# VHH binders against q9xw16, part 57

Target 1, 132 residues: q9xw16
Amino acid sequence: MSGWNAYIDTMTAAAPSIKRCAIVGAADGSVWARTEADNVFKASEEELKTFVALFNDVTQVPAKGADIEGVHYVVPRTEESLIFGKKENTGFFAVKTKSAVLIAVYEGPNEVAAQVRKAVESMQTYLNNAGY
Key: E = the ipSAE of ESMFold2; O = the ipSAE of OpenDDE; V2 = 0.75 times the mean of E and O plus 0.25 times the DockQ between their complexes.

## First folded at step 3 (VHH)

Design j21 (framework vhh_gocatamig_d2)
Fold by ESMFold2-Fast, scan of step 3:
Structure j21 (fold): chain B 132 residues (1-132), chain A 120 residues (1-120)
Amino acid sequence: as target 1 above (132 residues)
Amino acid sequence: EVQLVESGGGLVQPGGSLTLSCAASGFTFDDYALAWYRQAPGKKRELVAGISSGGSTVYMDSVKGRFTISRDNAKNSVYLQMNSLRAEDTAVYYCATDYSDLWGEGFDYWGQGTLVTVSS
């Protein structure tokens, strides 16, 4: 068992509305941990490498959108270490820490989105404080 | 005070077209994304089309190729051009800012809605 799977479990326990999520390396998009089986996070290495590179300048992202699991999302706006997107009733939140990017995909109404964001940002704070 | 005011809804026959407009006030329009949502009778509210501050767009699959979202920052307005309308497009259409919906912690910024009825 990768130790990083414990953080996946913590996030999904905090926000059960997360359908799929992953923790990937900030430098290269390499997968450290992800949801598996019925909730498998399915993104290619090339897609993840492209995605994490968006954090090099988040201010450019709203003009282009973002792709996760082959789905193109409109990105309304970004914060320094946060990219989020929406398409139909599906969305994602992605946050960058010192060494990692956390990605959580959800489906549901705006109340669900708010809970997912809170869970992802709480984990971002925890990992940053832990030196990751 | 943030306000979004929709217009352009009405009764139209299948195959027809409508343009919905949303006039925004009370916030820095250029910095926010705008979206069109709809709610059909007995169904959940769903995202129809979205446009980011930078102009990137997204569409639900059933309207792709038929609907076009656009924005005019000089007029603080967002538009939804709807072509080849179908009975299934019948709904109340709402203008919203996606930013406030995602970030709001219980507050969102929605217009009052405009009814689109596609019927013979």
Scores: ipSAE 0.000, ipTM 0.365, lowest interface PAE 10.7, mean pLDDT 83

Design j22 (framework vhh_gocatamig_d2)
Fold by ESMFold2-Fast, scan of step 3:
Structure j22 (fold): chain B 132 residues (1-132), chain A 121 residues (1-121)
Amino acid sequence: as target 1 above (132 residues)
Amino acid sequence: EVQLVESGGGLVQPGGSLTLSCAASGFTFDDYALAWYRQAPGKKRELVAGISSGGSTVYMDSVKGRFTISRDNAKNSVYLQMNSLRAEDTAVYYCAADSTEYYGDYGFDIWGQGTLVTVSS
């Protein structure tokens, strides 16, 4: 959905450390929108289906980690409707809304991670309020 | 190749003590910050204590004065001395390592499998 790309643009403008991101269906991992061209989000349909299923029980995720774009991330802990991970200089934040999962991959130290988390959680709130 | 292996967990009475050990292999231990995290049943995983490559330490408020983190670079090991244990300290404890100086949920790249600490009766 081209309309959904506006939300991708909003998140990346709010946190420039976001390198790639996507909005996918919470039930099946179907891609609604993602970054394209030079910063294309490269996750496969099978990977995304597996990833969104992690939200069925987020408490199990820290023991196993999570895979995004073929990269295995360590997940230190989860919060309600939030999974985040780290691998060296790269990390991600993923949040679940009523019907979607937002995934943002970023690069940088802990200071920029806080900004990325804020941007993703702000969008989560906005979309929940919009009925998504 | 890169590994962290925890040991020292067990069952103790409230007020008791345990020492957790974490042995590292496959990376330049001296250059890494190390930390202990824990996760209790039904709770999120949280940072308990951290130690930088230079030896600076940080602690969660509820463990300050009771827990001490230390490192032994010659043995590629990090330790958590746990005194005055409480029922709320019951959790799986994880060792973690990061090549940066920054602490927190986002910085640690290498994790151990965990060791169970149970504080009861």
Scores: ipSAE 0.000, ipTM 0.112, lowest interface PAE 13.2, mean pLDDT 80

Design j3 (framework vhh_gocatamig_d2)
Fold by ESMFold2-Fast, scan of step 3:
Structure j3 (fold): chain B 132 residues (1-132), chain A 120 residues (1-120)
Amino acid sequence: as target 1 above (132 residues)
Amino acid sequence: EVQLVESGGGLVQPGGSLTLSCAASGFTFDDYALAWYRQAPGKKRELVAGISSGGSTVYMDSVKGRFTISRDNAKNSVYLQMNSLRAEDTAVYYCAADLSDPYGEGFDYWGQGTLVTVSS
């Protein structure tokens, strides 16, 4: 678990607008690492289990949206391994690797979203290449 | 100037096949995601299929197994192969490109559309 926290630190350093994030198991939504203390990622175990199951059929997600930390987000579109959502000045990016799902919640205008997406996708590439 | 030009629409009988093509210009095609949307009379525009710059694909549930999206980066083109067509597939089909980063509210640029009519 502690080793996985280094990846959380890498993402938040690359995109300071990430307010909360987590790395969870793709199969079950179990938390491997997350932001802590005042920035604790607050999703329940059942919510995460439901969320990672969205990657089994991403084509249905834009019609229904997605829930993270009890907040319902509009999902404009998806790719095979990417779900992103928006609600007012808050948003998220979630990407699936071979074994994990990375979730980053950010706050701020759309200009900061590009940096958050880049950080999350860079980590996705790294973890996939590392066999995760 | 960004342009997306669709072709290949027409009248086809139920169970038939049709290939839609979209020729893109005015941007670095290889770097961006493209999609096919459709709009039937009295309905909202809906995403049919999408393809990322890396080639990963997504499909609307009702077309999975029947439609295939593909891209040819050398030709700056995206295609929608439609098999086992049904009357409910009748719609105007639109090619769309997502040139924003991160993606904003969805696809930013649209073609003029091409009509697909499935009837007998």
Scores: ipSAE 0.000, ipTM 0.121, lowest interface PAE 14.9, mean pLDDT 80

Design j4 (framework vhh_gocatamig_d2)
Fold by ESMFold2-Fast, scan of step 3:
Structure j4 (fold): chain B 132 residues (1-132), chain A 120 residues (1-120)
Amino acid sequence: as target 1 above (132 residues)
Amino acid sequence: EVQLVESGGGLVQPGGSLTLSCAASGFTFDDYALAWYRQAPGKKRELVAGISSGGSTVYMDSVKGRFTISRDNAKNSVYLQMNSLRAEDTAVYYCAAELTYPYGEGFDYWGQGTLVTVSS
């Protein structure tokens, strides 16, 4: 059983508005853990490889947007290790650590988005402090 | 104070055109993504079109090929060109600006809305 599933559980408990999420390898987009069953994170291997490569130069992302689970998101701006996007009532936050990228997809208004961002960034801090 | 002020709404016949404008003040416009949302009576508010700080655009499926979003950073304005209007496009249209920095601010800035009525 992957120990990474505990981090998925921690994030979804902290922000119940997360509909789907995953932890993937920063180098190749390989899935380490993800939500399953009715909340399965559906991104393809090709899409995830493309997505994690965006962190090589986040300044290019607002011009192009980002694709997750076949959905194209407008990316308003980026920070060094943060990409976030919005499309209609759906959004995402993705953060990079030393070895991983955390992706959380949510639905709802901006108050919900703020809670999701907090959960994802808190986990980013914990993983970085753990050497990941 | 952050303000978004919409204009350009009105009554138009099916097949007609309108251009909506949104004038922004009180924030660093160039850093923000801008969007047009709409809300019809009894319906939820929905994203019609969005444009990132870098100019990437997104559109609701039902308006693709008919609507065009654009921005003019020198004028702190965002526009929605609406062509081939349909009765289903009748709604109050809202301009929104999105920036979530510093962390925890989490604000959508919204305009007051402008009514678009497509009717014969």
Scores: ipSAE 0.000, ipTM 0.171, lowest interface PAE 14.3, mean pLDDT 82

Design j5 (framework vhh_gocatamig_d2; at its last look DockQ between E and O 0.83; V2 from the best seeds 0.00; counts 0 for: pae E 5.2 > 2, SAP .797 > .668)
Fold by OpenDDE, look of step 4:
Structure j5 (fold): chain B 132 residues (1-132), chain A 120 residues (1-120)
Amino acid sequence: as target 1 above (132 residues)
Amino acid sequence: EVQLVESGGGLVQPGGSLTLSCAASGFTFDDYALAWYRQAPGKKRELVAGISSGGSTVYMDSVKGRFTISRDNAKNSVYLQMNSLRAEDTAVYYCAAPLPPPYGYGFDYWGQGTLVTVSS
């Protein structure tokens, strides 16, 4: 658990536009680590269970969008291990590793999204190489 | 080649209405969400409205209740009905689609835009 918090810190440091972030189990949406205090990641267990299940068939996600922390996002498109969404000046990136889903919610103009995606995908690569 | 062609922009008085249209081609229209963005002079481009392939919508707060995004998959088109227009709605409006994999961070492919000017 404590080790996973370090990965949260790494992602948030790499992309200052990330407001909230979580690492959850890919199988059940269980929270392994998340941002806390003023930036607490607030998704419920039930919501996360539903969210991680989206990766079972990402092709359907653009049709319905995705919900995180009670907020509905439009999902432009998906990739096998990547779901991203937009709402106003906010958005999220979610990437799937072998055993986890990394979720980053960010705020800012379109330009900041590039840095957020890079941060979560870098962590995705690292964790995959580490066997997670 | 992906193409997005906006139309319907123009000059309108405050309180007026306008409908923007976007004709899309060059990709599987039905599989992707689409959006309208706008950019006013000196301001950043902002997401005005988005619509999923299944029809669910999102709006920026300042346009809720006034703007409606819709799509017609048979025509490969997306629309933005704008009612009760305000001076602050003045901007170039862009139809937006996602870039194909592996690129993109949102709705990153834009048309050339259509100018909407709200002025008395």
Scores: ipSAE 0.848, ipTM 0.927, lowest interface PAE 0.5, mean pLDDT 95
Fold by ESMFold2, look of step 4:
Structure j5 (fold): chain B 132 residues (1-132), chain A 120 residues (1-120)
Amino acid sequence: as target 1 above (132 residues)
Amino acid sequence: EVQLVESGGGLVQPGGSLTLSCAASGFTFDDYALAWYRQAPGKKRELVAGISSGGSTVYMDSVKGRFTISRDNAKNSVYLQMNSLRAEDTAVYYCAAPLPPPYGYGFDYWGQGTLVTVSS
């Protein structure tokens, strides 16, 4: 789909604390776009398939945490279409749209987490409104 | 209203041990992850350890193998066992919990902290 890389650029520009991010298919974890080169989002498709399946029942996720890029995160709580995790000075936000999961991995204190959340939720709304 | 009360801080020699406790109230404790943060003078608060509602844990690299986070859901309490303490562990330690919406997205609620001083 044309412009998927532009959505990666939009999220990283909106929240510079995002170090890596991806847009993946909600059904199978297939990568539609991701950050590349020195900041490559390096989760395997097998890992991503497992990750997106967490959205089938987000209520189970706080009990076990979540893994992305081989890193285990504590998930403090969830919302119906949102999973976020923390480890040390890093974290992730992941949101589900109709067809996709947006994943952003960031570094920084809680203040920058709010920017990351806003960036991914804004994109979630945009993609849902566009039918994705 | 969420309430977190830390205790167990104190003065200890390098190589020593302390157990920090945090009593929690005002939320359904069993459903949430809990965390310990610390703040040394002149530094930002940093996540020391977190524990999921089901008991899985994360640690900052410098404390892994020395500190153990645990929880007791019957007592609404989370603990930090701190072994092999070093001078660099000197900080105020804070128990932290997530706030439900409309609050933030993280471990956004903090106790008043308990001071740990590691010196000879």
Scores: ipSAE 0.197, ipTM 0.634, lowest interface PAE 5.2, mean pLDDT 87
Fold by ESMFold2-Fast, scan of step 3:
Structure j5 (fold): chain B 132 residues (1-132), chain A 120 residues (1-120)
Amino acid sequence: as target 1 above (132 residues)
Amino acid sequence: EVQLVESGGGLVQPGGSLTLSCAASGFTFDDYALAWYRQAPGKKRELVAGISSGGSTVYMDSVKGRFTISRDNAKNSVYLQMNSLRAEDTAVYYCAAPLPPPYGYGFDYWGQGTLVTVSS
């Protein structure tokens, strides 16, 4: 979707270390927009449905970790409406808005993660203010 | 008050084994995942192994099958059992924990590190 694709483009421009990202429905994990081609976000619909359900109780997530694109991540801790994970030199940030979940997968050391988190949280704030 | 203290590093020959230990204090250990990172001279730190609060694990590909991460919540301790050590495993090894909310972006609190040298 061209409308939602603009938000994907905004996030990836704001944090160049984002390798892949998606905007999915908070209720069902349906994909609204995602990176494509060489940067295609490869999570299945079944995986995304399971993933967005983690936001029903984020405090349980560090016990099990999380799976994105068939990759299992350790989740150091969570915050209200925020899940983040790590594996090797990769990681992700996922934030929930009123109607959506934003997922950004990045590559780089922990110092890169700060920039990615800021980009995702900025978009979370924008979409919440827009009623999404 | 958060403190991570590593021990168990040393000099070992290729093919040998070492067990690293990390004693943690000053936070609710049971609620957090913990990790081991390593850094060779001139390189950036890389995540070697992570363990969830429930015990599920992740490993970097080059150590999978050789290293085992474990935890003992009663002792607030994390361990890294390293088998079949190679020269490429030579590095300072760090125990790492997340900072408490709202701070941090991963495993942001690091111990002092313990040196592992694999050499004949």
Scores: ipSAE 0.455, ipTM 0.760, lowest interface PAE 2.1, mean pLDDT 87
ESMFold2 (binder alone), look of step 4: mean pLDDT 79; pTM 0.784

Design j6 (framework vhh_gocatamig_d2; at its last look DockQ between E and O 0.01; V2 from the best seeds 0.00; counts 0 for: pae E 9.5 > 2, SAP .802 > .668, placed apart)
Fold by OpenDDE, look of step 4:
Structure j6 (fold): chain B 132 residues (1-132), chain A 120 residues (1-120)
Amino acid sequence: as target 1 above (132 residues)
Amino acid sequence: EVQLVESGGGLVQPGGSLTLSCAASGFTFDDYALAWYRQAPGKKRELVAGISSGGSTVYMDSVKGRFTISRDNAKNSVYLQMNSLRAEDTAVYYCAAPLPPPYGLGFDYWGQGTLVTVSS
């Protein structure tokens, strides 16, 4: 396994409500690591390429929403390096580092979102400090 | 000050229809997505429907084909048309808007809610 899988494990351990997770290249959406087996992250390369490009202008994302794994999410708002979406009792958090995008798809009540965000942003900070 | 005021709730028989309205103020309405949530007694609040600023929509599976979320930017209002209502749709329905950065993890600003009771 790639060393990047350790970061996937770290995020999923920190937030049990995370169902699927991926680390992808910010430039092209290439998959560096992802959850597998029963919780395989299923987004295609084409979809991820489109998704990571959203970070080029996050201000437009709330107008259209975002698609991950063929699922359309409504995006309440965005921040410079943060996109999050909602659908039913599911959602996602996506954060951008210097060279990567971290994506976590979660399921649960609204209260679990805080833990998911914290897990992803903690990893974001770590990777940024490491130069990634 | 942000305000969300729901209306249109009431008692309706199974199979009936109801339209909820939400009047919003205190923020740039056209720039933000909006949502309807509901909370039944003893249950967690759940996202029923959401609509982006551009008009794209999401629904919970149990209401697909029955509920329609829409918005009127000219009136700063969001609506929920509910058809073919079922007993399990009984809940307090909340209009929801996002909070500005750095606060909020979704649709975290709520109105006072309007009660919808579906009963024979």
Scores: ipSAE 0.634, ipTM 0.855, lowest interface PAE 0.7, mean pLDDT 94
Fold by ESMFold2, look of step 4:
Structure j6 (fold): chain B 132 residues (1-132), chain A 120 residues (1-120)
Amino acid sequence: as target 1 above (132 residues)
Amino acid sequence: EVQLVESGGGLVQPGGSLTLSCAASGFTFDDYALAWYRQAPGKKRELVAGISSGGSTVYMDSVKGRFTISRDNAKNSVYLQMNSLRAEDTAVYYCAAPLPPPYGLGFDYWGQGTLVTVSS
């Protein structure tokens, strides 16, 4: 097992509402790690390449939304290194580090979104400080 | 060539303490995170603790307050201080630098690990 899988486990433990999660390369969307088994993260590498390119100009993303795992999300919020997507009682947070994008897809009422964001941003900070 | 060499494992009673050490070479140690993983009998390998290049730490919940990860950049070493050990801490402990591609991290970089046995 790669050491990147343990970072998936850390994020899902910190925010149990996360249903699927991945760490992908920021330049090309290549999958470094993802949730597997019953909760497999099913985005194709072509979809992920398109998705990570959204971070090249996050200011354009709210106008068009974002697609992950074939699901279209409205994007009500972006920051320089963060995209938040929402669809009914589900959503995602994606954050960019120097080398990677962390993606967490969650389910639950709006109250859980802050905990999901905290989990991915904590890992973003850790990986950035580590040079990733 | 990246090398990580663990030491300090052994047999200890519940409530006891051990310090694990990991000597690293083959990469710019100061620039990257280091981590301790463990694999207990019958369980998946799991992250125990990580430390960033700047000294920020992360711990699995069951070891918070009992284990402390630290690094000494002058010695290219990372440590795991394990206090208040419990039977469920019994595992082979691995030091790792989970580097992204193209660095890669294979089982050679996990070394042989160091066995910690906690039993009465």
Scores: ipSAE 0.006, ipTM 0.244, lowest interface PAE 9.5, mean pLDDT 82
Fold by ESMFold2-Fast, scan of step 3:
Structure j6 (fold): chain B 132 residues (1-132), chain A 120 residues (1-120)
Amino acid sequence: as target 1 above (132 residues)
Amino acid sequence: EVQLVESGGGLVQPGGSLTLSCAASGFTFDDYALAWYRQAPGKKRELVAGISSGGSTVYMDSVKGRFTISRDNAKNSVYLQMNSLRAEDTAVYYCAAPLPPPYGLGFDYWGQGTLVTVSS
């Protein structure tokens, strides 16, 4: 813990509808920080390594979807540094910075999704500006 | 201009079947995932089934094994085959597509909908 948990706290305070989230290394999917206890982010090392590799070519992702915490999500489309997925009443947003990937899982309608996307993109901007 | 036009809804008895169709235009259909949502009176809109651009699928747990989503890229169409229909499946069904950048919350663009009523 090199203080990265403070960024998890910042995101969850900005978007209380985030159920679970993590900050992981972009190169290998190593966990820098994640939600814990009742809101533990449960993705394995192998799953995260596979997930961060999706950012090597985001244009391929809508064809196969993405797996997070053992759940398969349909990916409607992708943007340059953004992957988002949907499954029933849950979804995720994942964004890549220079050194990290931020992943946030949520439940709820488009109003909730908008809040979560904004929180994740704000943190992405902050970390990029900080050189991460 | 993105357009989604649903058809195939109607009144059906419990245990019956319906096939819903959605004709899409105004975007590069092959590059995007598509979905079927439904909304019953007094309830929130929910994702029933989704299909990736490559054909992989996701389903709401309560419809898994009963509903099948498919796509025909040559016809710019997505389909929902509904079998073993239950009264709880009564809803307006919407075909949905993602909005183009910079918008992206999921499946943000919905068609007009088609009513499915399951009743004796």
Scores: ipSAE 0.466, ipTM 0.764, lowest interface PAE 2.1, mean pLDDT 88
ESMFold2 (binder alone), look of step 4: mean pLDDT 78; pTM 0.781

Design j7 (framework vhh_gocatamig_d2)
Fold by ESMFold2-Fast, scan of step 3:
Structure j7 (fold): chain B 132 residues (1-132), chain A 120 residues (1-120)
Amino acid sequence: as target 1 above (132 residues)
Amino acid sequence: EVQLVESGGGLVQPGGSLTLSCAASGFTFDDYALAWYRQAPGKKRELVAGISSGGSTVYMDSVKGRFTISRDNAKNSVYLQMNSLRAEDTAVYYCAAPLPPPYGDAFDYWGQGTLVTVSS
């Protein structure tokens, strides 16, 4: 029982290209767990509150893009409960569960994006099945 | 049939300019972000510029202020205006779209590419 930090560790082990990630409350963006120290996830409380509100209507997101850690990303498309963004060799995947939003920021070419997406979607499925 | 067709590449001297064009067909162009990637010899493919469906843009740091991405939804086209070209901009440039499966999880659908050579 390591609390929410164990899920952060599971995602980063599954996709080593994840540089920073967090699990936040879907209703308010409150941080449940995040990477720290050399991999600290730097999003502010206000930015996270704004970001999780995007899941209220993901179809609006590609028109404006999204901001994470003060970095603006183009959002190529969205899917139900999935927002992802790109900037140079950096990107993110964010998925919504019943109670949480998982955000993973990664670095690397397009082939690592698929691995990162698999890692966050696997965790999304796990948490939904666990009632989160 | 989904297609992305690039044009406008060529040989230019350092400091010169080129405009690349990408004509898209076979999908609802207005709903998608589009991007320009490039691949130089011996290098990985990298995102040069992206434009959202609403016109929001991103650029790689080395091209900021020199390159401008734009779109014309009436013509189903994306453009890359390249100014102040440098030898290190030499690459094949690809127009890319983030089409839904089976195409993948990024800008994974590519055109054929257009070669840009910056040399004296």
Scores: ipSAE 0.184, ipTM 0.584, lowest interface PAE 4.5, mean pLDDT 85

